VHH binders against q9y6x5. Designs and how they scored, part 304

Target 1, 379 residues: q9y6x5
Amino acid sequence: LPPKLLLVSFDGFRADYLKNYEFPHLQNFIKEGVLVEHVKNVFITKTFPNHYSIVTGLYEESHGIVANSMYDAVTKKHFSDSNDKDPFWWNEAVPIWVTNQLQENRSSAAAMWPGTDVPIHDTISSYFMNYNSSVSFEERLNNITMWLNNSNPPVTFATLYWEEPDASGHKYGPEDKENMSRVLKKIDDLIGDLVQRLKMLGLWENLNVIITSDHGMTQCSQDRLINLDSCIDHSYYTLIDLSPVAAILPKINRTEVYNKLKNCSPHMNVYLKEDIPNRFYYQHNDRIQPIILVADEGWTIVLNESSQKLGDHGYDNSLPSMHPFLAAHGPAFHKGYKHSTINIVDIYPMMCHILGLKPHPNNGTFGHTKCLLVDQWCI

## First folded at step 13 (VHH)

Design Y26 (framework vhh_surovatamig_d1)
Fold by ESMFold2-Fast, scan of step 13:
Structure Y26 (fold): chain B 379 residues (1-379), chain A 125 residues (1-125)
Amino acid sequence: as target 1 above (379 residues)
Amino acid sequence: EVQLVESGGGLVQPGGSLRLSCAASGFTFSDYAMSWVRQAPGKGLEWVATIKQSGSETDYVDSVKGRFTISRDNAKKSLYLQMNSLRAEDTAVYYCAAKTRYWEAFYEPKSYDYRGQGTLVTVSS
């Protein structure tokens, strides 16, 4: 009977939402499980990079998904959410579902997690759904629970991704209590449905379930815009990614482009690649551009235009507003335990331990998650 | 290969109505969420409305809620925008746009896989 794990992500679930809104179903889950109040994600605090860090335990410079929009200077390939199925972009790391399938001849199942509909090192999740935003949470859950009953070979690792509260966070901003209250209540109801479905199917007592997210959300405003066109003309550079971290590929001398951008806005830091702060672990990859612009929290970089985003993410990973939480329940986890903080890269080695897998080299520290686990002593 | 062709724009008085159409070809239309985005004179792109792949889920910018209705016909590979109670502020070039994944918000101009050439809507007396 190999151990089983279901990893669930609610995109853009800021940690402090737990303190500002009521989550009766999530609180019942936590009462009989564990809560990590803050998860320090990787920089850039974006969806693709952080979802891949969760399943690889690597910083973005190491796993190669360094943004939601990328350019590789060596191969001259472009990556965007419209062409994310090229294995080239994902092959710099080995995600946990690949390790799961190769080490113990086990199966993996996936409902929409980034990368799971891509063959990585010639291995695709055993069961998966091609990405489609119209597919309901209920249908994703139905497929995952059906696949968890497969035994030849057994499905031991499953993932489930949901786009909210990120979509509403962008539209309304995290400070819109009326709209965010409605959205977060709906998410709590989905968590209740998840638990009830697992209980009805006899899976609840023997399944390890992790509920987490990739990043938080901060309030943006039409009063906090950085107009890049006021800094530099389009003829001097190619824009690889825009906001809140702009990736600049110079068409002329790099120093000349840097000089036009530096000191252009008091609400933006401009870095030559070699000057990017070491604490970001965002330097050693060909997909990181020669010049990176980092907007201050709540500021949006635009091209002579307004922005409709009232909320955004991608900012400095030291900001609490960028942090998600992690809650877990199951035979591997203590009951009623609260932990303050872990790094998002620590989730991968913890999951490998739960599944009995040998982790690939990674940036996580297993010791940081020991207090969550029943088979470990936390000091 | 890929084509998005908008039609139905024109001059209309405040309070009037127009229906925009977009004919899609060269891709699997039913796999894409479809949006209308607009650009007012001297302004940037503004997201107006989205309809998901199935056609049952729609979303609107607050300024057009109750006035505009987005719809699609997957069999005909067509997207529509019914615009009622038009205001001077609705004057813009309207583009239909296609997006297959949600990794970046619909508000991001660069997040769309495909965008048409646009159709001009002018609301004036």
Scores: ipSAE 0.551, ipTM 0.814, lowest interface PAE 2.8, mean pLDDT 92

Design Y27 (framework vhh_surovatamig_d1)
Fold by ESMFold2-Fast, scan of step 13:
Structure Y27 (fold): chain B 379 residues (1-379), chain A 125 residues (1-125)
Amino acid sequence: as target 1 above (379 residues)
Amino acid sequence: EVQLVESGGGLVQPGGSLRLSCAASGFTFSDYAMSWVRQAPGKGLEWVATIKQSGSETDYVDSVKGRFTISRDNAKKSLYLQMNSLRAEDTAVYYCAAKSRYWEAFYEPKSYDYRGQGTLVTVSS
């Protein structure tokens, strides 16, 4: 029988939450599986870019989802998290569910993972739910487990996405121990429900399960605002994305706009596209704007207004606060093994190996994840 | 043509109540999470309350929690805000706002897909 994999994402689950809060159900999952303490995500550290990097193994400049709000200079199309159904935006890469369906006569199933309700290269996940934030975790789980059991051809790859703790991280900030404790306990209970459901259905011992996230969260404050309007008038540029990475499309000479912005704040770096640090792998795509502004951790870029966000992400991917974790359990994984760090792009080639798929060219390194796998040697 | 039309604003004394309504047209209302956003005199936009597509989940800014109730009627394509125990600090123009995807930034009022023209609520003695 072919191997099966369920990939679960809890949006905005910062790695060090595992050290600061108790997770009895997640800890039991890890005890007989593996834990990667830090996953170094891609820049920018936002939801759509990183979720697509997990399933393609590509940096944002290569897969084309470079932000949650984008402008394509060649076609003059606009993208937002509210207008994400145009396949144009997703067609610069081949996600793993497409590969799974096309290389092998197998099915994929999806509960709300970004991109799974869009036909990509004329292929949509075999079973999917149209995105609806009102659908409970239980309903998403019920659909996934049903599809894993009673399908022809067999479902071998399934995804499950949940919006917390990101929504609460934005509202309360990660330093609000009272509110975050409540939210994280609920997530741990959902992990307990997931494991219990898989055990009751006889799936637990033969299913590979990965629990991960796309990014972390850092504390923001009304005392840490960068008012862009203090340095440049709206008539000089079109704003494509605002905070904490602002994407600026100049309406006048690019150098003039750059000169107005470069000394705007000591807590913001201003880059011409060609000067964006190579370590970000955020340069070679038409959807990356001529000028980007990168706020320092915990600083929010605003337009002469306050921000109600007490937590945010999108910051430099070298920051530990931006890192999620990865936990996994199943026949492919060692038991009781802890690993320090992998890159988020490394998840894709690992998943391809588990499923017996030939990966498309990607930026991940299989060697980085081999210590997690029972059929590999770790030296 | 997408339209959001607010009504129900007015002058009310502290401790009083008002019910705001928003009539939506030109889009599939049931596909959108809906919010109320306000702007007090001399201040920026402030997110007040959100209701998800089915109406099953609601969220509120702490200053109005327990006093305001957001609700929707998908058949009538209408959004409501029941405002009780009103305070002088609640004085603002109230906007109806819509967001089709509920991924990020719903606490940031400028991130919404659509916003109405607003209705003025004045709380004074």
Scores: ipSAE 0.624, ipTM 0.845, lowest interface PAE 2.2, mean pLDDT 92

Design Y28 (framework vhh_surovatamig_d1)
Fold by ESMFold2-Fast, scan of step 13:
Structure Y28 (fold): chain B 379 residues (1-379), chain A 125 residues (1-125)
Amino acid sequence: as target 1 above (379 residues)
Amino acid sequence: EVQLVESGGGLVQPGGSLRLSCAASGFTFSDYAMSWVRQAPGKGLEWVATIKQSGSETDYVDSVKGRFTISRDNAKKSLYLQMNSLRAEDTAVYYCAAKYKYWEAFYEPKSYDYRGQGTLVTVSS
């Protein structure tokens, strides 16, 4: 029978939560599997971009999902999380579920992973749920396990997405130990439910399971606001995305807009598109705007108002607070192995190897994940 | 044509109560999470309360917890806000707002897909 993989994402699960809180179910999962302590995500450290990087192995400039809110200057189209079903936005890359279905005609299943409810290159996940935040983790898990156990051709790749701890991280901030402890305990209980369900259905011993996340979370404050209206009038530009990375489309001369913004706050960097640091891999795409503002960690860009977010993400991807972790268990993985760091783009070629798929050209390096795998030599 | 029409605002004494209503049309109401956001005189927009599509999950800004209750009736395409123990600081224009997906926090009041024209609540002696 072909190898099977379930990829699970808990949105906004910062890597160091593992060291600051107790996770008995996750720790039992890791004891007989592998842990990568830090995953260096792609810039911008946002949900849609990083979820698409996990399943394509590409930087945002290459896969085209460059933010949660986008504008394409060539086609004049706008993207948001409420109108994300136009395949135009997703077609610059081939995600792993499309490759899985087209190579050897295998099936894929999806419980709300970003992009899985969209036909990409005329291919949609064989089984999927339309996004609805009211659907419980248990209902998502029940559908995924039903599809893994009762499909022909077999489901060999499945995804499961959950919105926490991101929503609570935004509301309370990651430094609120009492509220975050409660939220993280519930997530650990959901991981326990996941493992128990897979064991009861006879799936556990033959299924590869990856538990990961797209980004971390940092503490914000009403004392750390950048008021963009103090820098520049609304008549000079169109705002495509606001915080903590603002995407500015000038209505007047680009240099004039840049000069109004450049020295306005010591707590943000202002870049012309061609001057964006190479290390971000965030330049070569029509959906990246002519001027980008990058706030310093914990600073929020606002338009003459306060922000109610006590936590946020989207910041520089070199910040440890932006990093998630990766844990995995199954026949492909070593038992009790701990690894320090991989890049989020490395997950894709590793998953392709596990599934026996030929990866599309990507920015990941298979060598970075070899030590996790039983069928590979590690020096 | 998408419409969100608020009603129920008015003048009330401190400690009093008001119930706001929002009538929705032109979209599939049950597919959207609904929120109340407010704007006090001379201030920016502030998120107040959210209710998910099914009505089973609610969330509130701390200053109104225990005083305000958000509810919805999907069959009637209506959203409500029961406001009790009103304070002078609750004086604001209250807007009904709709959000299809939660990929980021509801706490960015300018990120909503649809917003009504508002109803004024004045808490004063």
Scores: ipSAE 0.614, ipTM 0.842, lowest interface PAE 2.3, mean pLDDT 92

Design Y29 (framework vhh_surovatamig_d1)
Fold by ESMFold2-Fast, scan of step 13:
Structure Y29 (fold): chain B 379 residues (1-379), chain A 125 residues (1-125)
Amino acid sequence: as target 1 above (379 residues)
Amino acid sequence: EVQLVESGGGLVQPGGSLRLSCAASGFTFSDYAMSWVRQAPGKGLEWVATIKQSGSETDYVDSVKGRFTISRDNAKKSLYLQMNSLRAEDTAVYYCAAKYRFWEAFYEPKSYDYRGQGTLVTVSS
C-alpha cells in the first residue's frame, strides 16, 4: 500500500573504502539499485550535526545541532552526548519522522538514529529504542523489521543506526588496512544479514532501502598536534568543543583572545564568527561560539597532552576523506545507476518525494537526486 | 548530584595484583558506558579500559590487554578493574569515568560526562 522507506547509517563510512576493500553483499545491493559515490556532508563533519541534516535537509546553522558539544549563549544551556534529550536542542527543525507521523495517519520506527528518542515539536517516533551501544545490530534489525511488518497505522519510515566503522576508525585510523579490513568485512556481512532478513519476511520487493553515512575518516598522528596551551592560557576562555574544530567562548575581550590565537599554528585557521567562510554555512546560530578554530586535515588540537585517536573527522567538508557514500535499492530507484556527487541536505527532499510527504523548507535541491528515481526524468 | 567514588588503590610490588572499585550514585548507572582512565605522574590522562552498558563488550588499551579486566554490576551500581601482573609503568591515579553515548571517540579521556576523584596505584619497592 503506502510507500515504505528504511534509512540505514553506518557511522564514519568513508566513501573511498568502497574502492579499497571488497564488499560482495553491498556490491550485490548496488547492482540492482543506485550508488552515489560521494555525499558532500555539512560543516562541521561530525555525527550529530550530519545525522540531523540527513533527516531535515538543513545546514547546521539552520537546524541548531551545530556540534556534538554545544553551548547556547542565550539560555546558558550545555549540550553533550549524555545531555541530549532536552527538546530545546532539536526544536529548530522538523525531522522527517515527525512530518511522516503528522501529515497522514502513518507511523515511524527508529533503532537509535540521533534525535529519535526525543519528543521534537511534541512528537516522538512511534516506535523507538533508547540509545544503548550494547544492543547488537541483529537486535536493532529485528525490532525494525517487526515494526515494519506488524504496525497499525503502518510504519512507512524507519531508521537504523550502527556505530561502526567510526569507533574502529578512531581507534586504529583509516590507514590500518589489517584492522580496517576486518571491521569492514563485518559491516558487509551485516548488510548481507539485512538483505536476507528483509527477503525472509517478504519486505524486500516493496521496501525502499537507503544505506548511507554521516562522514568519513582521516588519519591522525602524534606528530600532528596543535597544543592550545602554547597559544593561550585556558583561564582566558571557556572551551566548548576541542578538535578538530575548537569552539572558544572568551572570558575576557574577544579581540584579545583572537590575537593570542590567530598566529599560533600554521596548521589551523582562526575565525571570528562573522569571518567564518560563507561556503561552510556555519555562522547564523547562537550555538556557534564567538571564535572558531579549524585544524587542517589530520591535525589534532590538544591541551598540553597527547591524543589516543589515530583517526578523526570534523574537518572541512570539501575534503574527500570526510565524504560518505549513498547506496539505495527499491521500487523508487533505478537499477544499476551510478551518480558522482550529491549534497547530504539533498537526501531529505528525495525521501519526502518517495514517501509522498510535503517537505518543510530546506536547503536541499530535489533536482540533484531526481536521476536516481524511476518516476523522474534527469532533464 | 552525580558522584563516582573510587577505592582499592595502594602500593604493590611489580608482578602483584590490585582490584579497584567505583561506587556510582546520582544517575542511572545502567544507561552509561563506564571506563577507567589514568594519569601517571607528570603525564596527561590516558584511557585504559571501557565496558558497555550491559557488560557484554569490553575494550582495552594495548599495554594492559591480558593483564587487566574491567567488569560492572548494574544492580550494585559498581564498576571494577582487576589489575594483574602490574608493572612500574602502571603507576598512576586511576579515575572511574562515565559516558552516555559513543557518538564520538570514547578514547578521548576528557570527553567523559562524569569522572571521580581518583585512587592512587603505585607499583614499586
Scores: ipSAE 0.601, ipTM 0.835, lowest interface PAE 2.4, mean pLDDT 92

Design Y3 (framework vhh_surovatamig_d1)
Fold by ESMFold2-Fast, scan of step 13:
Structure Y3 (fold): chain B 379 residues (1-379), chain A 125 residues (1-125)
Amino acid sequence: as target 1 above (379 residues)
Amino acid sequence: EVQLVESGGGLVQPGGSLRLSCAASGFTFSDYAMSWVRQAPGKGLEWVATIKQSGSETDYVDSVKGRFTISRDNAKKSLYLQMNSLRAEDTAVYYCAAKYRYWSAFYEPKSYDYRGQGTLVTVSS
């Protein structure tokens, strides 16, 4: 029987939610599996970049999905979360489902993970659902479990994506304990449903399951706004992305635009592309704009307007509030083991090892995850 | 060509009701989450309500919750906003807006893929 892996993402699941709320179903999952308390994601701490880093093991500058809104200066193409099906944007890396299908005579299945409804290097997930936020978790799970149980060649890699708690995190902010408690309890119930469904179908004992997320969430406020219109006139630049990381494409001299921005707010760092801190690994790609603005945690960049967001992400990846967690269960994983921290790019080589795939060159370090695995020696 | 055409705006007394409609064309309406956003005189855009692709899930800004109801008819490619118990502060141009993915980003006025021309709602005596 070839090894099987189901990768599940709950968008925007901040790691410290595990300490502040009760998760009986997730806790039972962890008791017989492993927990990584913090996953250090890639910069910028946004949905599309981090989901693609999980499945490629690459920093954003290397895999090319550098934001949720992008402009490529060479081709003059624009990317957004509604114009994301052009393979051009995804072709700078090879995600694990493509490797799974091409290296081994195996199938992949996907329920709405970013990129899985796009042919990448002329290869699309063997089974997939076109993105539609109205499709219930239950319907996504029903399709994934059907494909895992009944496919020839066998589905060995499957992905499942869910939009919460990100949507509610934006609306209420992570400090709204009443509303976040309701949302997180519902997620825990969905994890219970997942485990129960896999057990009833006879899949649970032979399936490796990873539950993770792409980023966390931090509290925002109307008292923490940076008005970009007070710094610079719209005629001097094209705005590619706004908050909390603004991507600025100058229409005039870059140095003049930089000088107008650099002292505008004490709560925003302004970088020329070549001056972006090396620790971000966010410099070497044509889709990264000539000037990048990085707001301090909890600050929102606006254009002469208020913001209705009470929570946001995208901030510095060193911030614990931006970190998700990783929990895993299955024949590849130890039982009852807790690990403090891994990098999000480490997930890809670990998954390749579990599936018996040769990883493409990547930024992850297999040694960081070996203590999670039963077939590895932990030092 | 993508087009969103709002109608149903007008003058109404405080406590009154209005129903806004939006007719969509030029795209697959059922694939998009739909929102109503408004702009009061001299103010920025404010998100009011969102409805997901299937119509089963809705969300509202707190100031209108319990007073406004968003609905859609995918067969007719139409979006609606039933506005009850109207207040002077509801006076604004109301825009129909469409978003394909990441509907949580609906709080950002520039995040919408398509937006209509707007219909004016004036609440005064």
Scores: ipSAE 0.602, ipTM 0.836, lowest interface PAE 2.5, mean pLDDT 92

Design Y30 (framework vhh_surovatamig_d1)
Fold by ESMFold2-Fast, scan of step 13:
Parts: structure tokens; sequence; C-alpha cells
Structure Y30 (fold): chain B 379 residues (1-379), chain A 125 residues (1-125)
């Protein structure tokens, strides 16, 4: 029987929510599985880039999804995080569902994970749902479990994506205990429903389940705005992405644009592409613009406008507020083991190992996840 | 060609009501979450209300909650905003806006895939 894995993402689940709120269902899952307390995500700490890093094991400069809004200097194409299903944007990497389908006589199933509704290297997930945020968690779960039980070739890799707590984190901010408590309780109840459904269908004992997220959330404020229009006239540049990492394509000399921006705000770092810190691994791609602005934690870059966001992400990936967690349960995983930190790119080679797949070259280190696995010796 | 055409704006007294309509063409309307965003004179864009693809889930900025109702008719490819108990601060150009993936919050009014030309609502005595 081939091993099976279900990868679940709750978008924007900040790691320290686990310490500040009660999660009875998630804690029951963890007590008989593993917990990684912090996952160090890739820069920029945004939804599309990090979800693609989880399934490819690559930094953003390597997999090509470098932001939710992109411009490719070579082809002159524009990408938004909406309605652009052009495989061009996704073809710089091979996600795990493609590898799963091509290396073995196996199927993949997807409920809304970024990229799964796009043919990548002429391969689309065997079963998938077109993106639609109106589809309930229950309907996504029903489809995934149906496909796990009723598919030929068998579904061995499945994904399930849920938009919360990210949407509420943006609306209320992570410091709003009353609203966040209600949202996080609902998520814990959904985790309870997930476990109960898998038990009812006879899947629970033989299925590996990973619950993780792409990033965290930090508190923003109308008192922490950087007005870009106060720094530079819009006629000097094309804006590719705005906040909290602004992507600037100069219409005049790059050095002149840089000089207008570099001292405009004490709460924003301005980088020429070649000066972007090496630790970000955010430089070697034509979709990364000539000038990048990086706002300090909790600061929002605006164009002579207010921001309605009380929470945001996209900030420096060294910030604990940007880190998600990873919990896992199943025959591949130890029971009751806690680990401090892994890199988000380490998830891909671990998942390949569990599924018996040969990973494509990647930036992850299998050794970082060995202590989670029953078939590995932890050193 | 994608088009969003708003109508129903006008001059109304405080406490009055208006119903805005948006007619969509050139895309699969039922695949998009739809929003109303507004711009008051001399201010930036502000998100007002969202309705998801099926029409079953709605969200509102707190200042209009209980006063405004967003709705849609997928068969007619139309979006509506029923505005009741209008206040002077509701004076703005109202834009119909469409967003397909909405991976992040709707509170980025400039992140929408498509936006109409707007319809002016003036609340004044």
Amino acid sequence: as target 1 above (379 residues)
Amino acid sequence: EVQLVESGGGLVQPGGSLRLSCAASGFTFSDYAMSWVRQAPGKGLEWVATIKQSGSETDYVDSVKGRFTISRDNAKKSLYLQMNSLRAEDTAVYYCAAKYRHWEAFYEPKSYDYRGQGTLVTVSS
C-alpha cells in the first residue's frame, strides 16, 4: 500500500497563537504527533510565495512566485494574485503534486492550494477544485476524503487550504483578543471535524496529516503609515507591488529614484536589487524589481491614502510574528515529540521522503526534519 | 472586453436611501467575489462591502454595518448595494470591483482585478 499524505494550510496562523489561545482539538492532535513551534518562512512573507515554497522546497528567487503582484522584465508580462492562470508564472519549479503524479502510478488531489488549478509543466493535479472562497471547509474536506477513498490510480498526496485566520487577522489585527479568540476557536473546531471525518472513514490510522501555515500576522495602525507620494512623484516609476514590500520599476535613472527614496522614512529600508541582504534569498530572478522597499514591522506603505488593515504580513522573515507552526500526525511521525524550528523549505524534502518520491533539487535540508520521523535516527 | 457599469447614484438627503447597481460583462461573473469601494472627495479609496461568489457570505466596513446591504444576481450578472440611513460621510464616488483569487483581505482597494468608472453619491441637505 503506498503511503498517503494530506497537507493542510490555515492561512496566516501565527505560531504564538498556540501559546495565547486554547486549542483542545489541535492539542489532542499534537499529543499523539509532532509539533514544530516555529517555521521560518521565506521572504517575502506572503501567501502565494510561501505556499509555493512549501510544495517545491525552493526560495522565491528560485521558484519564481516572488510576490502576489509581479512584473517579468524579460517577457514584459504582468501577474496579479487573481485570475492569472498563465503557467508561465509557475513553471520555474516542479511542485510535489506534479512529482507525485509523474514518478509513480499515483494521483494527487487539491482543495484550493495555490497553483493546483494551473497546469504546471503540462501537469495539473489529478483532482482539484477551481479557487472559490465561498466553498466551505466542510465541502473541501468532503471532496478531499472522497478522492482519498475512491480514486484509481490511488490519491497519495492531497492538499486542503483555508483562508482563515488570515482574513480576520487583517481585519481585526492579532492583538484583538475577543475577535481573534472567536476565529481561532472556529479553526480548532474545523480541526476537530477533520480528525473526526478521517476516523469515521477509516483513514486516520494510515494517513499522514500535516497542519501548517504560510506566515504569521503583525499589528498595524493608522499611526504607522509611510506615504510614498511624499517621497517621490509617481511619474518617476512604475509601482509593481506596494506593502509592506514595495517593488519599484524606475522610469528614469535608477540611482536618481534610489536617492529620492533612501532617506524618506526612518521606518523603511530601501535596497537596490544587488544590495538586498543575502539572508533573504531574494535577488536572483527577473521578477524581482530594480528597487525594493521593505517596511519595518507594523508599518504600512501607502499612496496618499489610509489603510483599513489592522494586521499585515510580508515583513522580514527573521521576525517571530511572521512565523507559522507545523503539526503532524500519522504512521511516519513520532508521538509527543516537540521541535523548536525548521525552515519552510525543509517541508518539501520531508514530504518527498514520506511519499517515497525522489525530490527535485531544492533549498531544504532533510536533516532538519529527521527527528520528526519514526524511520530516521535523530542525531 | 471586461466592463463594470455602475448606476443608481445621485443626490439624497441625510436619512434617505439609494440602491446602486453594477452590470458586469466580458468575464465569468459567478467566479468572482464582488465588492463596493468608495472614494470621498479629497480622500483615498475605502473598501465598503464584499459578497463572495455564491452570494452566501457578505462582509462590511463597520461604519456601514446594519445600514448597507450588498447582494448579487449571478444569472443577471449584476451586483447591488442597498444604502439606507445615509449620512453626510457616505458622500463618495462608489465603484463596483471584482476579485478572483482574494488570497489576501479585500481591504486593499487597489488590488482588485476589475473596477468600474464609478457612480457619485452625494448626501446633503
Scores: ipSAE 0.597, ipTM 0.833, lowest interface PAE 2.5, mean pLDDT 92

Design Y31 (framework vhh_surovatamig_d1)
Fold by ESMFold2-Fast, scan of step 13:
Structure Y31 (fold): chain B 379 residues (1-379), chain A 125 residues (1-125)
Amino acid sequence: as target 1 above (379 residues)
Amino acid sequence: EVQLVESGGGLVQPGGSLRLSCAASGFTFSDYAMSWVRQAPGKGLEWVATIKQSGSETDYVDSVKGRFTISRDNAKKSLYLQMNSLRAEDTAVYYCAAKYRTWEAFYEPKSYDYRGQGTLVTVSS
């Protein structure tokens, strides 16, 4: 029988939450599996880019989903939350579910993972759910487990996405212990439900399960706002993305726009595209705008108004507050092993190895994850 | 052509009640999360309440919790806001707003895909 893998994402699950809150169900999962304490995500530390990096093993400049809001200067197309189903945006990479379906006679299943409701290179997941935030975790789980058990050709790769704790992290901020405690307990209960469902269906012992996230969360405040309208008149540029990484398309000379912005706030770095730090791997794509503004941790860029957001992400990927964790259980993984850090792009080649797939060229390093796996020697 | 048309605003005394309605057309209403956002005189836009696609989950800004109730009728393509125990600080133009993907914050009023023309609510004696 071919190996099977279920990849689960809880959006915005900051690694540090594991130290500050109780997770009895997740703790039992980790005790019988592996834990990577920090996953260093890709820049920018946003939902769409990092979810696509997990399943492609590529930096954002290489896979083309460079932000949650994008503009392509060559084609003049716009990408947004309401305009995300054009395959054009997703076709710069090959996600693992496409590779899974094309290399072997295998199926893939998806419950709302970003990109899974879009045909990419003319291939869509064999089984999928269209995005709808009203669909319960239980309904997503019921569909995924049914597809894992009852599909021909067999579902060997499945994904499950859940919007929390990101939504609550934005509303309350990660420092609101009362509200975050309630939200995180609910997530731990959902992890318990996941494990019990898999045990009930006889899947638990033979299924590889990865629980991870795309980014963390940091505290924001009304006292930490950067008013872009005080820096530059909006007649000089088109705004493609705002906060905490602003994407600026100049309507006048690029140098003039840069000069108006460069000294406007001590809490924001202003980069010409070619001057973006190499460590971000955020330069070589037409969807990256000529000028990028990067706010300091906890600072929000606004257009002459307040922000109701008490938590945010998108900041520098070197910040521990932006890092998620990775936990895994199953026949491919050691039991009771802890690892300190991997890069988020390393997840893809590890998953390809588990599934017996040949990975597309990618930015991950298999060596970084081999110590998690029972069939590998890490020295 | 996408349209959101608000109605039900007016002058009301402190402690009174109003029910706002929003009629949607030109898009698949049931695919969108719906919100009410408001703008008080001389202030910026403020998110007030959200209801998810099926009506299964609602969320409110703390200042209106227990006083306001958001609801929707997908068959009628309509959004409602029942406002009780109204206060002077609730005086604002109220906008109906639609958002297709809700993976991140409803609390950015400029992030919505569609917004109506607004209806004025004045709480005064």
Scores: ipSAE 0.613, ipTM 0.847, lowest interface PAE 2.3, mean pLDDT 92

